# VH-VL binders against Protein NifQ (nifQ): the designs that were tried, part 16

Target 1, 180 residues: Protein NifQ (nifQ), of Rhodobacter capsulatus (Rhodopseudomonas capsulata) (p20629)
Amino acid sequence: MLHFPDPFATGPGPVIPAEALGFILAQGLRECAAGLGPLTARLGLSGADLAALRDRFAPGLELPDLDLPRPEAGPDQQAIETLILWRAGVATPEARWLAAILARRSMETRHLWEDLGLPSRPWLSGMIAHFLPGLAAANARNMRWKKFFYRQICSDAAFSLCLSPSCDDCDERAACFAPD
Short names: E, the ipSAE of ESMFold2; O, the ipSAE of OpenDDE; V2, 0.75 times the mean of E and O plus 0.25 times the DockQ between their complexes.

## First folded at step 4 (VH-VL)

Design w3 (from c9e with heavy chain M102I I103Y T104S G106E G107D T109F; framework fv_necitumumab)
Fold by ESMFold2-Fast, scan of step 4:
Structure w3 (fold): chain C 180 residues (1-180), chain A 122 residues (1-122), chain B 107 residues (1-107)
Amino acid sequence: as target 1 above (180 residues)
Amino acid sequence: QVQLQESGPGLVKPSQTLSLTCTVSGGSINSGDYYWSWIRQPPGKGLEWIGYIYYSGTTDYNPSLKSRVTMSVDTSKNQFSLKVNSVTAADTAVYYCARDLIYSFEDVFDYWGQGTLVTVSS
Amino acid sequence: EIVMTQSPATLSLSPGERATLSCRASQSVSTYLAWYQQKPGQAPRLLIYDASNRATGIPARFSGSGSGTDFTLTISSLEPEDFAVYYCQQRSYWPYTFGGGTKAEIK
């Protein structure tokens, strides 16, 4: 009989998806408090979507004024969000919220899981496996998530996107697996 | 290239606290891709994992040692440290610090310090 | 904790011969198993991760196989520098645990 190992079974302990979203909200709130912008801008969601996410995963958590719209996303952010939704394997509200958050935070300079305020990389991968199972399956080599996103959009992108500095980098296989 | 270097006293008296520091160079400890571990090896015996620490200060310890072990991290100095309380002769070992990539199903690099011998004797 | 058992404790062979080292886990560790080589006076060196993947810079003569509870490290043709102690480590469950080691020595 064939034996198929579970690639998500790890020794460091379990990933709890609702708690992962709690860490992400906490990170956004810290950045909002530090004057880096409204929560809608930090997480790439409308106030209405943030309220719905809070109601589902962090009921009772007090968020700042939620009447603000989602800020307009640049081309790279839109391309990453579209890729995530295309690969998601599901069409749930949670998948849409997470796709927007992941695309927005991919525009920052730190490792994605670190930037999101998660305890470790398995927390990010476990959250993605839960909410975006098709996306998790597509990253078969366990590439860094932000590098995987840029690699994918460069492979699928029109000529103009591949001329940006970020797209030039993601065309190099070695660079996509290298430390950030 | 990443290098790890252990430092600390080579001789500790019974019942005292063993204290070691690992200095990381060529890479940042303030990185979420890695746990930072201590492993020990008594003379002529095998390897025993002591525990790991994450850049945020999160730790997990081997249950056999958990009541006596504390790890700490100083990301500004690119260092992490180990303390073992109430030592006995059984704690005599070469102590290694090591970089631990959390995911093991890709092409990974694992770096170890050269090891430091700690002898527990009066 | 997961108990890792390596056999044989000592393997006596000549250069050019094939070496086969075994590692057994007390319960399934899937493929989350690594192999390390340790030479006298040196720190362990990673050889194989995820049961069968060779680490960067490790010669092709080293190969790993197995899943679940039974794992094998094979050295297809021993070189003089390969005589060392080899340890397996399970990475599936906390705490991480190592086997007792297999010493490959010159016959």
Scores: ipSAE 0.000, ipTM 0.452, lowest interface PAE 15.7, mean pLDDT 80

Design w4 (from c9e with heavy chain D100E L101M M102Y I103T T104F F105D G106E V108A T109F; framework fv_necitumumab)
Fold by ESMFold2-Fast, scan of step 4:
Structure w4 (fold): chain C 180 residues (1-180), chain A 122 residues (1-122), chain B 107 residues (1-107)
Amino acid sequence: as target 1 above (180 residues)
Amino acid sequence: QVQLQESGPGLVKPSQTLSLTCTVSGGSINSGDYYWSWIRQPPGKGLEWIGYIYYSGTTDYNPSLKSRVTMSVDTSKNQFSLKVNSVTAADTAVYYCAREMYTFDEGAFDYWGQGTLVTVSS
Amino acid sequence: EIVMTQSPATLSLSPGERATLSCRASQSVSTYLAWYQQKPGQAPRLLIYDASNRATGIPARFSGSGSGTDFTLTISSLEPEDFAVYYCQQRSYWPYTFGGGTKAEIK
């Protein structure tokens, strides 16, 4: 029933959405098992949304913490999620789930594809192209995804969350809110 | 042009901490456009990536070294540093600091320091 | 970790000859592969990034090709200064890994 994609699989090939989400769920489950928090907090989703995601992409997978609510998102996470939804180009449930996951994992400290548990950068770009085609098109210069998100939220007057003088060059959450 | 220069003791005793600093000139470390890395090369052998640091202090380390490695950044001095704890003879190597190529080509190192040989010996 | 295998370990050639250096990844790294040149006593120098893009200042005789698991660095006509060790490096997966190197030496 449970099938986590093999992290040692040869080549990313065309990204298979269920496999990409399998890697993401596996990363969240590892962090939950390590005591870093409930699955809802690690992936930025309510238990209900996690159950729906599982039912679509990993039917039969046993997930913990499905009775817990989605924790409150900080301002950077909210701004990134809003940006992704605004640029998504679609209004599907999977676009909504991925926007929440991408925003939450952007709060971690490594490259986004690594913090998602994906095997490589092309897996992330392919997943975004499949589920969030408008977002993929908006990153036409192939900027790093976290840098793209932070640069967009720092530059967009509607979000106005970056407090640093370096907002125009904001690349990571810490840079936007670093004290002088 | 951007230049990187390693500095620190060339001789470290076993079990002690290896400590190196990289000074960057001709460009600013206080920039979101680059990551800054340490890479080492034991005499006569190949290259091993140690870790990177971003100007905000965000780091990631090679899992083989993660338990012994710490990097730090001082943007006011345009420097970043490496510490390797509990050294052994296996840590004898030329240590290079390097700039990770601009954001669109992560993981390719476009500028390197000249390298500094660190020998672990009693 | 991704294992990078370079072959041959040593190339013995004369100036003016074509050099072909191979790099193989244990799994697909797409095009996220760089090539470096290292001369004795010097730091590595970036030659090629993203499999086929020549770095700034690198002579046209250097070219890279390949994708997935099999990559080639070609030097169309060896100059005396090209005799060096060459390393490939993948950036598709963390940690970054380098090949064992190919030494180009004068015959």
Scores: ipSAE 0.007, ipTM 0.520, lowest interface PAE 9.4, mean pLDDT 82

Design w5 (framework fv_necitumumab)
Fold by ESMFold2-Fast, scan of step 4:
Structure w5 (fold): chain C 180 residues (1-180), chain A 124 residues (1-124), chain B 107 residues (1-107)
Amino acid sequence: as target 1 above (180 residues)
Amino acid sequence: QVQLQESGPGLVKPSQTLSLTCTVSGGSINSGDYYWSWIRQPPGKGLEWIGYIYYSGTTDYNPSLKSRVTMSVDTSKNQFSLKVNSVTAADTAVYYCARDLMYTFDTSGYFDYWGQGTLVTVSS
Amino acid sequence: EIVMTQSPATLSLSPGERATLSCRASQSVSTYLAWYQQKPGQAPRLLIYDASNRATGIPARFSGSGSGTDFTLTISSLEPEDFAVYYCQQRSYWPYTFGGGTKAEIK
């Protein structure tokens, strides 16, 4: 390991990225066991992506329903996922998995870190800083993550997404993606 | 206008448990927009954050104190409480409760309202 | 933990003078830094949040600046009521940490 500041220094001790993903998998498993749906639906990933994520961060963990495809995402979930990927600052598999998970869990009703099963918001912020550094930089005012996602999405009447570094009042003419 | 008021014994014997309660008025503790914190200040020294609690009961504690600290919340009474176990003379301090506005766009993560503080002395 | 270092420990000045108080973080805290004023026997009072934003009711003579690791609180012209202890605090990293304080006292 080359020397770098621990991006998870926001946690109770150094937050290990694999541990954060472990909490997320555990949350999905609890909800699956409670009858809320298959793990693919709870985390917004295909069974193949869940298997790959498990092999990377929780090797040996038994996961159900790994033969299922990713469920269809609604327009808000798709818009959030696209925003996260656009702002990610990297193109890693982990960034793609986390974008899907964060978008899916943003559809739940609690704070994002709670709905991910993380111990606290600093765990979420640390995980985002590590895997999605461009997204972390974009939330400069430390807004609640779900509120940040929705504020970054400019809507025309047609559920369009505006992917501009400046979705501020001074730049409403940013290019947008409109749904089909 | 939000007000916070600490209450609890001013004297605690070594090895016993220090127990304090904060009563909030002029605002609801049953809100997703705020965390509620305890901060202490030993006589003549600086400030040390102890921990926070969310209205759901979720807590985070300063790692230096985590093994000895428990916080709880009672939304029906608009109160939150602090317990520090196995106290020593090093726990002698003024204890403040405070509102921790962590996660709103407008005010972003500072202690904007404080109780007046209560001195707790650990002595036989 | 992020260590916050304030300097000087004591600042001796006369009313009407400009005060500059420094706060340094052991690693970058972006702009997630607050300043508090504490008078003897009183709770701390929020002065500045997010490095440079003045809290409600705080006089214009108080200003904050800086980002990353280096921060300054400036009092443009000291009033008698400004002689107090000042603390900086970061909230960029958990646990929250405070500086050791700077005492502004009358020369």
Scores: ipSAE 0.007, ipTM 0.489, lowest interface PAE 12.4, mean pLDDT 80

Design w6 (framework fv_necitumumab)
Fold by ESMFold2-Fast, scan of step 4:
Structure w6 (fold): chain C 180 residues (1-180), chain A 123 residues (1-123), chain B 107 residues (1-107)
Amino acid sequence: as target 1 above (180 residues)
Amino acid sequence: QVQLQESGPGLVKPSQTLSLTCTVSGGSINSGDYYWSWIRQPPGKGLEWIGYIYYSGTTDYNPSLKSRVTMSVDTSKNQFSLKVNSVTAADTAVYYCARGLVYDTWESPFDYWGQGTLVTVSS
Amino acid sequence: EIVMTQSPATLSLSPGERATLSCRASQSVSTYLAWYQQKPGQAPRLLIYDASNRATGIPARFSGSGSGTDFTLTISSLEPEDFAVYYCQQRSYWPYTFGGGTKAEIK
């Protein structure tokens, strides 16, 4: 067990995008310390991008694995990341970093906000509204974020993606084709 | 502890509009973590989901009822409401309100329910 | 819509016996299946979510299993308070749909 300084306020507090990213870094660090993989693999970013993210939102925070490359993403992760970037409404470095993180953490099995280490869903929605305003607007029905992503990628590439191993090999294939 | 309580008329005449309100205590409706639903149960029959509303006012309705149903939310009163238009004897049921959790996966269970209110459609 | 089918409609058992209740979905719901208990005159109570996870306060005698289209609720040894109607519900797809219910009644 490692002790980490708490870099940001705890609890449900106000939704502050910089603090949200601090929670995400803290979650990745906990999983890295638990032996689940390098930080680059847990967050879906290169060491260089992690260093840049840290310098902007958590200056002084010590991070491991900063010399490692970004791991290869599977087809579902790539499709989600492409969707997020396409819908982002902006072309900022923060949008690129967050798209990669959200796509990677969507591959985990718990709530997206929980897998990101955020205090609650409003923290995630607030962060997305700040950094990815076009994506926030696109989720007008306030669907669960992972369901929204999978529904969108299946809809956008129904003739191709739904024949991929990710859609054919999972029990959730029917959910990809869910009508409104 | 979170509690939900239904209120509204116990008797509605055929062709009129049924109006029910759910009051939430011990927790806030003004939260993106939850969806709020109405479910009904005709006497001696099973459960039928009517619809849900999110704190922002976003709704989804059971397609079988969509033409007759409207839900609304009032976060300042910690309440959400159901209206069913043009009621018939088939709308006689116990009506429940319930809270569902918003997951980033495919499931949202109903973890808290109101006690239910019987609505009889009769002249 | 996904159709949920429960069997049997009625299960007559004595206290101390094992109860096995089945729920089938018309298409895959993965593990996104919940079970509810309803006693006469009361609201439904959540028992199991995500096919196999007990809700807070639910006794260990209740267990759920299954994935895809075939699910089971098991009560290892019936207590008097367990005689009730049980409903399954899928949450993988909108609209939410419930099974027709299984009534566990005392012999």
Scores: ipSAE 0.000, ipTM 0.465, lowest interface PAE 12.3, mean pLDDT 80

Design x1 (from c9 with heavy chain D100E L101T M102I I103F T104G F105V G106V G107T V108P T109F; framework fv_necitumumab; at its last look DockQ between E and O 0.14; V2 from the best seeds 0.00; counts 0 for: pae E 3.0 > 2, placed apart)
Fold by ESMFold2-Fast, scan of step 4:
Structure x1 (fold): chain C 180 residues (1-180), chain A 122 residues (1-122), chain B 107 residues (1-107)
Amino acid sequence: as target 1 above (180 residues)
Amino acid sequence: QVQLQESGPGLVKPSQTLSLTCTVSGGSINSGDYYWSWIRQPPGKGLEWIGYIYYSGSTDYNPSLKSRVTMSVDTSKNQFSLKVNSVTAADTAVYYCARETIFGVVTPFDYWGQGTLVTVSS
Amino acid sequence: EIVMTQSPATLSLSPGERATLSCRASQSVSTYLAWYQQKPGQAPRLLIYDASNRATGIPARFSGSGSGTDFTLTISSLEPEDFAVYYCQQRSYWPYTFGGGTKAEIK
């Protein structure tokens, strides 16, 4: 009864937030197949979390062996994940899984929506609005998501309890994600 | 009424493998709605989460223990199991199995087994 | 890992008194915080989840509050059966961690 669109399909189409996680899983699978690392490392989730995520949002996708643990996150990744959960506005498993994914992929170098394998930029914002509504509301200036994350963890001490980067460090990182 | 019950040897020699099984009754573990966990408590001390397993057999382990820990699931017997390799006196604890609900009415550890004491001694 | 610190370690009160138990996280756990009650020789019992939601069957005298790093469990009027050890637990960040516990003892 439940049919998900092809997560490998091209083109933007209408934004379907519940299906965005299928595209993210597909991106992780492509990177795993290309030898860039195990799915747990590419998406920042345990095997159990990935299996549960697949069952909820992409039941037709075949997963590789999920026995390798996710690597430990560095302080910036932890701070971003903490920020996302603090701002989330909900306490659901999918918010927790998505926060881990967004924090992990914020460590890559491309624009976040592109890096996640989403069809277009509105898919990222739509997914965040659906699963993390408080976070969406907090980005009132419609800032680039990675820039927003780095600015927030630098400027708000409540979101950086273990390691607080300087404002200069936050500004330098944010510049790396600025539009060309 | 959902019930969880731990079973396995109460005495394990140092360097051996600790092996426990949790039997679930009154509900099925063959469901995507739950994570099934092991949690331990050394006598007179606090609680330590060991790991959880999903009905598919996929796991999440506490990084402080993951190199020594393996969990498995047997949906036909409605059981899941814990193995801890290379045990020392520090592994002496009451071991609990517990359920976490991740879909529907989401709760952390809503049902627990009664606990089983495992003593590591020569 | 997130370190959970509970205070006081021991709380000595009489039946009928109000109990206030504190739990502090080393970094924000949002509202992914639970409270458990443990009596001697028994498994922990879930009292509160998501910081403030009472679990099924838990009396109204138990309430939870807080978000971020600072959380409180309140027992408005202690009953004899409430003298037990209480643990907080976060499930916001991997691995799950528990506080060291607060023992509520009579007198």
Scores: ipSAE 0.791, ipTM 0.900, lowest interface PAE 0.8, mean pLDDT 87
Fold by OpenDDE, look of step 5:
Structure x1 (fold): chain C 180 residues (1-180), chain A 122 residues (1-122), chain B 107 residues (1-107)
Amino acid sequence: as target 1 above (180 residues)
Amino acid sequence: QVQLQESGPGLVKPSQTLSLTCTVSGGSINSGDYYWSWIRQPPGKGLEWIGYIYYSGSTDYNPSLKSRVTMSVDTSKNQFSLKVNSVTAADTAVYYCARETIFGVVTPFDYWGQGTLVTVSS
Amino acid sequence: EIVMTQSPATLSLSPGERATLSCRASQSVSTYLAWYQQKPGQAPRLLIYDASNRATGIPARFSGSGSGTDFTLTISSLEPEDFAVYYCQQRSYWPYTFGGGTKAEIK
């Protein structure tokens, strides 16, 4: 059994990728246990990808639903995933898995870091900086991640990627850049 | 040392399914360190990445071929396979299996099979 | 997908000469660029990875440089066995893509 740190006891410091992914997996598992659906659907990954993710970050962890295919994604989720991968600047397995997870969890209703089960927004930003450096660089102004994603894809009704999103005309700009 | 070897029919009729197997020796497929990939090369042309499979069964394919490509892995036989459906003459190529190291000392395709020519012809 | 453009298409040189091969990416691929050598009837062989790292067993006469969009493979002094086709490959973005190749032929 893997031990994950208490989210409420987590102080400032460098983000540990394996711990971050552990929190994400734990959140998914909690939701599974609550009957919200299979882990694949909760995290937007196939069973095979989940297995790979586990082996990389949480070896020995028993996961359900490893026999299930990748769940279908709506257009928003697909667009966000595409954006993340495009902006990431790297094509590592971790980047791919994280892109899928971030896209899927962006479909939830709370702050992205909350829906990921992370202790705080800096955990999310740290994780992104580590695995998706291009994406981190693209969000140089530290916009809320979910809003950042949607800002990037909303330049086109067909969910086309935006290289340079403009926030100049947005009435909620201040909210998008609110402090952590 | 690790060795890869492609096997399968060298001739496939149009609209049929191309099926190849890569046998790995000198190392285990059952490792999280590697993507096992297929790459093809039409005669006299360049290289095209087809896709990869992970030991767990995770796959990703080139978007250009995604709708027609399926890969599988058999860790018990230390093999992974490629299927390409609805082949045309454009699928005539030397097909290579290759290993990509994705964890640890990350490297691109450092081990290749010798390649196998698959000709699509009626 | 990332388009990799190699130049020249053909490079005619004599043994002992310096060979310079270029590879350009349609957008930045950072340093995730590899070079392969392919001889007739053989599979490609990895020469350089991450733009400048020689693969195991590759002679010192092979060197790679560059980052972002422009990369160079240099063979300081061509050996007879170096006359082959050379491919660059990016692995920064999916799908992986290769250049069209540069054929180094004997003059």
Scores: ipSAE 0.243, ipTM 0.745, lowest interface PAE 2.6, mean pLDDT 90
Fold by ESMFold2, look of step 5:
Structure x1 (fold): chain C 180 residues (1-180), chain A 122 residues (1-122), chain B 107 residues (1-107)
Amino acid sequence: as target 1 above (180 residues)
Amino acid sequence: QVQLQESGPGLVKPSQTLSLTCTVSGGSINSGDYYWSWIRQPPGKGLEWIGYIYYSGSTDYNPSLKSRVTMSVDTSKNQFSLKVNSVTAADTAVYYCARETIFGVVTPFDYWGQGTLVTVSS
Amino acid sequence: EIVMTQSPATLSLSPGERATLSCRASQSVSTYLAWYQQKPGQAPRLLIYDASNRATGIPARFSGSGSGTDFTLTISSLEPEDFAVYYCQQRSYWPYTFGGGTKAEIK
C-alpha cells in the first residue's frame, strides 16, 4: 500500500507537486467513505482517468469506482474546465486531469485548496505552477484561484455586466460571487 | 466507429483563403472528451500540426500559422472547419483532420480523415 | 517549440530483420511521445502512445521505449507491410511537433 500524505500536516516542508495529487486523492476517498458519491463524481474524472493518474503518481494504490464513466458537469464547471485547458500552457495528461479536478472542486463552497484537501494555498499554487505553468502565468497578480476563475469566465463571456472589476454586476451569475 | 472526412476545394489561388470542413460520423463532437485538430503535410514532406478546436469553441494554433488561421466548430452539423488566409505555394499540402482523446483513455491522434490535397497555384 | 529529431533518415533493411528507429526531443517530454506509420497516399496510423503503449490493433512486433529526450521504436522482425515512413510526435507541449521521419525501405 502506498503512503497517503497527511492532508492536515502543516509543517514547513516544501511543496511537492506529486504529493499534492496524493492529498487530492485522499480527500476524494474520504468523501466516498462519507457517502457523498463515487470517486469519479468527487474528482470529476472517469475511472479510466483515475487509474491512469494513480499509475503515474501513486502506483499500486487501490481505488474504487474505476469502471465508471466521467460524470456530467454543470455549465460553471464546464466553463472553468475549458478555461484551465485553454490557459494550461502544456498538453500533458496531468494538466488535463487537473483541469477536470480543479473545475469540479471549484463547485464546492470553501477555499479551493481546502476542498482539494491540500495543506495550504501555497500547495495549490505550487501544484498549479508545476503542472499548469500557463495558468500560473495568467494569474500573475496572485488572486485567490476560485476568484480568478470566476472573473475570467465573466470577462471572457463579454457580458457588459460582467466586465466590471467587481462581480456584483453579475447578480444573475451566482458563479461570480463564489468564495475563492 | 468514428470516421472523419475532409471536404473543400482542391485548388486555391495565391493570396486567397483556404477553407476546409471536417465532418464527423459515428460519434459526437459535442463532447468535452476530445480535441479536434488539423494537420498538414506538403507533398513528400513531414507533418505540421496546425491547431485544435474544443467543442466549446476554444482554440490553440501553431505559432507559425496563428496570424493566418481560424478554426470553428458547428455542433449541430457535427463539423469543424479550418480557414487559412493569404495562402502561398508553401501552403500546398494534404490536409488531415484528426481526433485526440483528452479524457478517458488519453491518446494522441487515433482517428484521421483520409486527407484532402489542396494545391495553391495561379 | 520542441524540436524532434529522428535518425536515421533512411533505414534500408530486409524482411525478417530488426529495425531500430531513434527520436530525440530538444527538451524533456516525459513519456508523452507517439509513433505513427505512414504509407504513400494514406493518413498516418497511430502505432505507439506514451512511449511504450501499443495502440489498438497494432502487432506485438512493434514496441516503443524511452523517456525524457531519447526514444526508440523497435520492429522485432520486419514484415513486407512494415516498409513505410515512421514519425514521432511529442505531446507534452504546445505546439505539437513531429519528427522529420524515418523511411524504412527494402535493401
Scores: ipSAE 0.478, ipTM 0.793, lowest interface PAE 3.0, mean pLDDT 87
ESMFold2 (binder alone), look of step 5: mean pLDDT 91; pTM 0.925

Design x10 (from p1 with heavy chain D98G Y99L Y100R D101Y S102F S103D G104W Y105L Y106P G107Y; framework fv_pimurutamab)
Fold by ESMFold2-Fast, scan of step 4:
Structure x10 (fold): chain C 180 residues (1-180), chain A 121 residues (1-121), chain B 107 residues (1-107)
Amino acid sequence: as target 1 above (180 residues)
Amino acid sequence: EVQLVESGGGLVQPGGSLRLSCAASGFTVSSYYVHWVRQAPGKGLEWLGVIYSGGSTDYGNEFTSRFTISRDNAKNSLYLQMNSLRAEDTAVYYCARGLRYFDWLPYFDYWGQGTMVTVSS
Amino acid sequence: EIVLTQSPATLSLSPGERATLSCRASQSVSSYIHWYQQKPGQAPRLLIKDASNRATGIPARFSGSGSGTDFTLTISSLEPEDFAVYYCQQRSNWPYTFGGGTKVEIK
């Protein structure tokens, strides 16, 4: 990598994009090894996109399932990905890859930073600020990221019940379905 | 041969500060995640914090305001700056090597011998 | 944080006997438990990684098993050098946590 954060940084340090993506790839690889599905399904990317991501941020890392297409995404996952891309503020390959990953991992049941395999919440916030600056600005209340996404898409589907697992993790379920 | 050697421990009064060093040989610190782990006398192991290969740091919740991890790539060394020390910080402090860049298994394969910090009046 | 509970706190055994050590997690950690050995005055040493995989140089008498919340470290026949404290550690979620340890002591 050409540029790194200050190596003497302390506290919630700046997120290093390659390290953040490395943790995310590692999480997907652990779940693949545990028999939970192919890497493309765990991270919500085609094999071609995973190869491009790997070449950019983790050159030389061996990845399985690179011959597989991106799996079918349900409507909630598609809605979250569309929201992220719309709010991204940039049109980079990295933004596209991360929108897909964030949308897929939002379908898991824990905090988003945990389901991405990141060390802590500041790593997620820092990664979003770096690659998706418009999205970072849009979460002005500093809400939990899955709650933010599900509130947005639940509001957009006012005529339909939101059955996302993350809605069940809201402090008050009614708040997940409230119109914005 | 991979080695980690801690130094800088000693007696310090409550409210004082101390800087520990961890000198690495046989590997490049910027290629690994390196952790600090402490152990109070007669107690178990407690994870304190990590410096990632790229230089970012993270800490256990109890340590975030008083402890700072840094490194000097030219000297192949890590540091733990400890401020506002309390009697409960009395422990042996270990430097431990974790994963290489992009490996996914956070186990500690090499440990230093530890350095004793005693916080007492 | 995930809490790891090790039991028993102390095992008093003789050389040649089998030792069985337990580590229980407050929530599922899949297979993401590591085991360490610590002798008095020494740093910990990695024994088993990801529940069942022996680290390099670790004798065959050490074995690990388990998944989910229940994990076991077994020493099939204790040697004099095996009397030590043993710790489990989880890598499933941040922050990384250790169990309280099991002391294996000679009778």
Scores: ipSAE 0.007, ipTM 0.504, lowest interface PAE 12.4, mean pLDDT 81

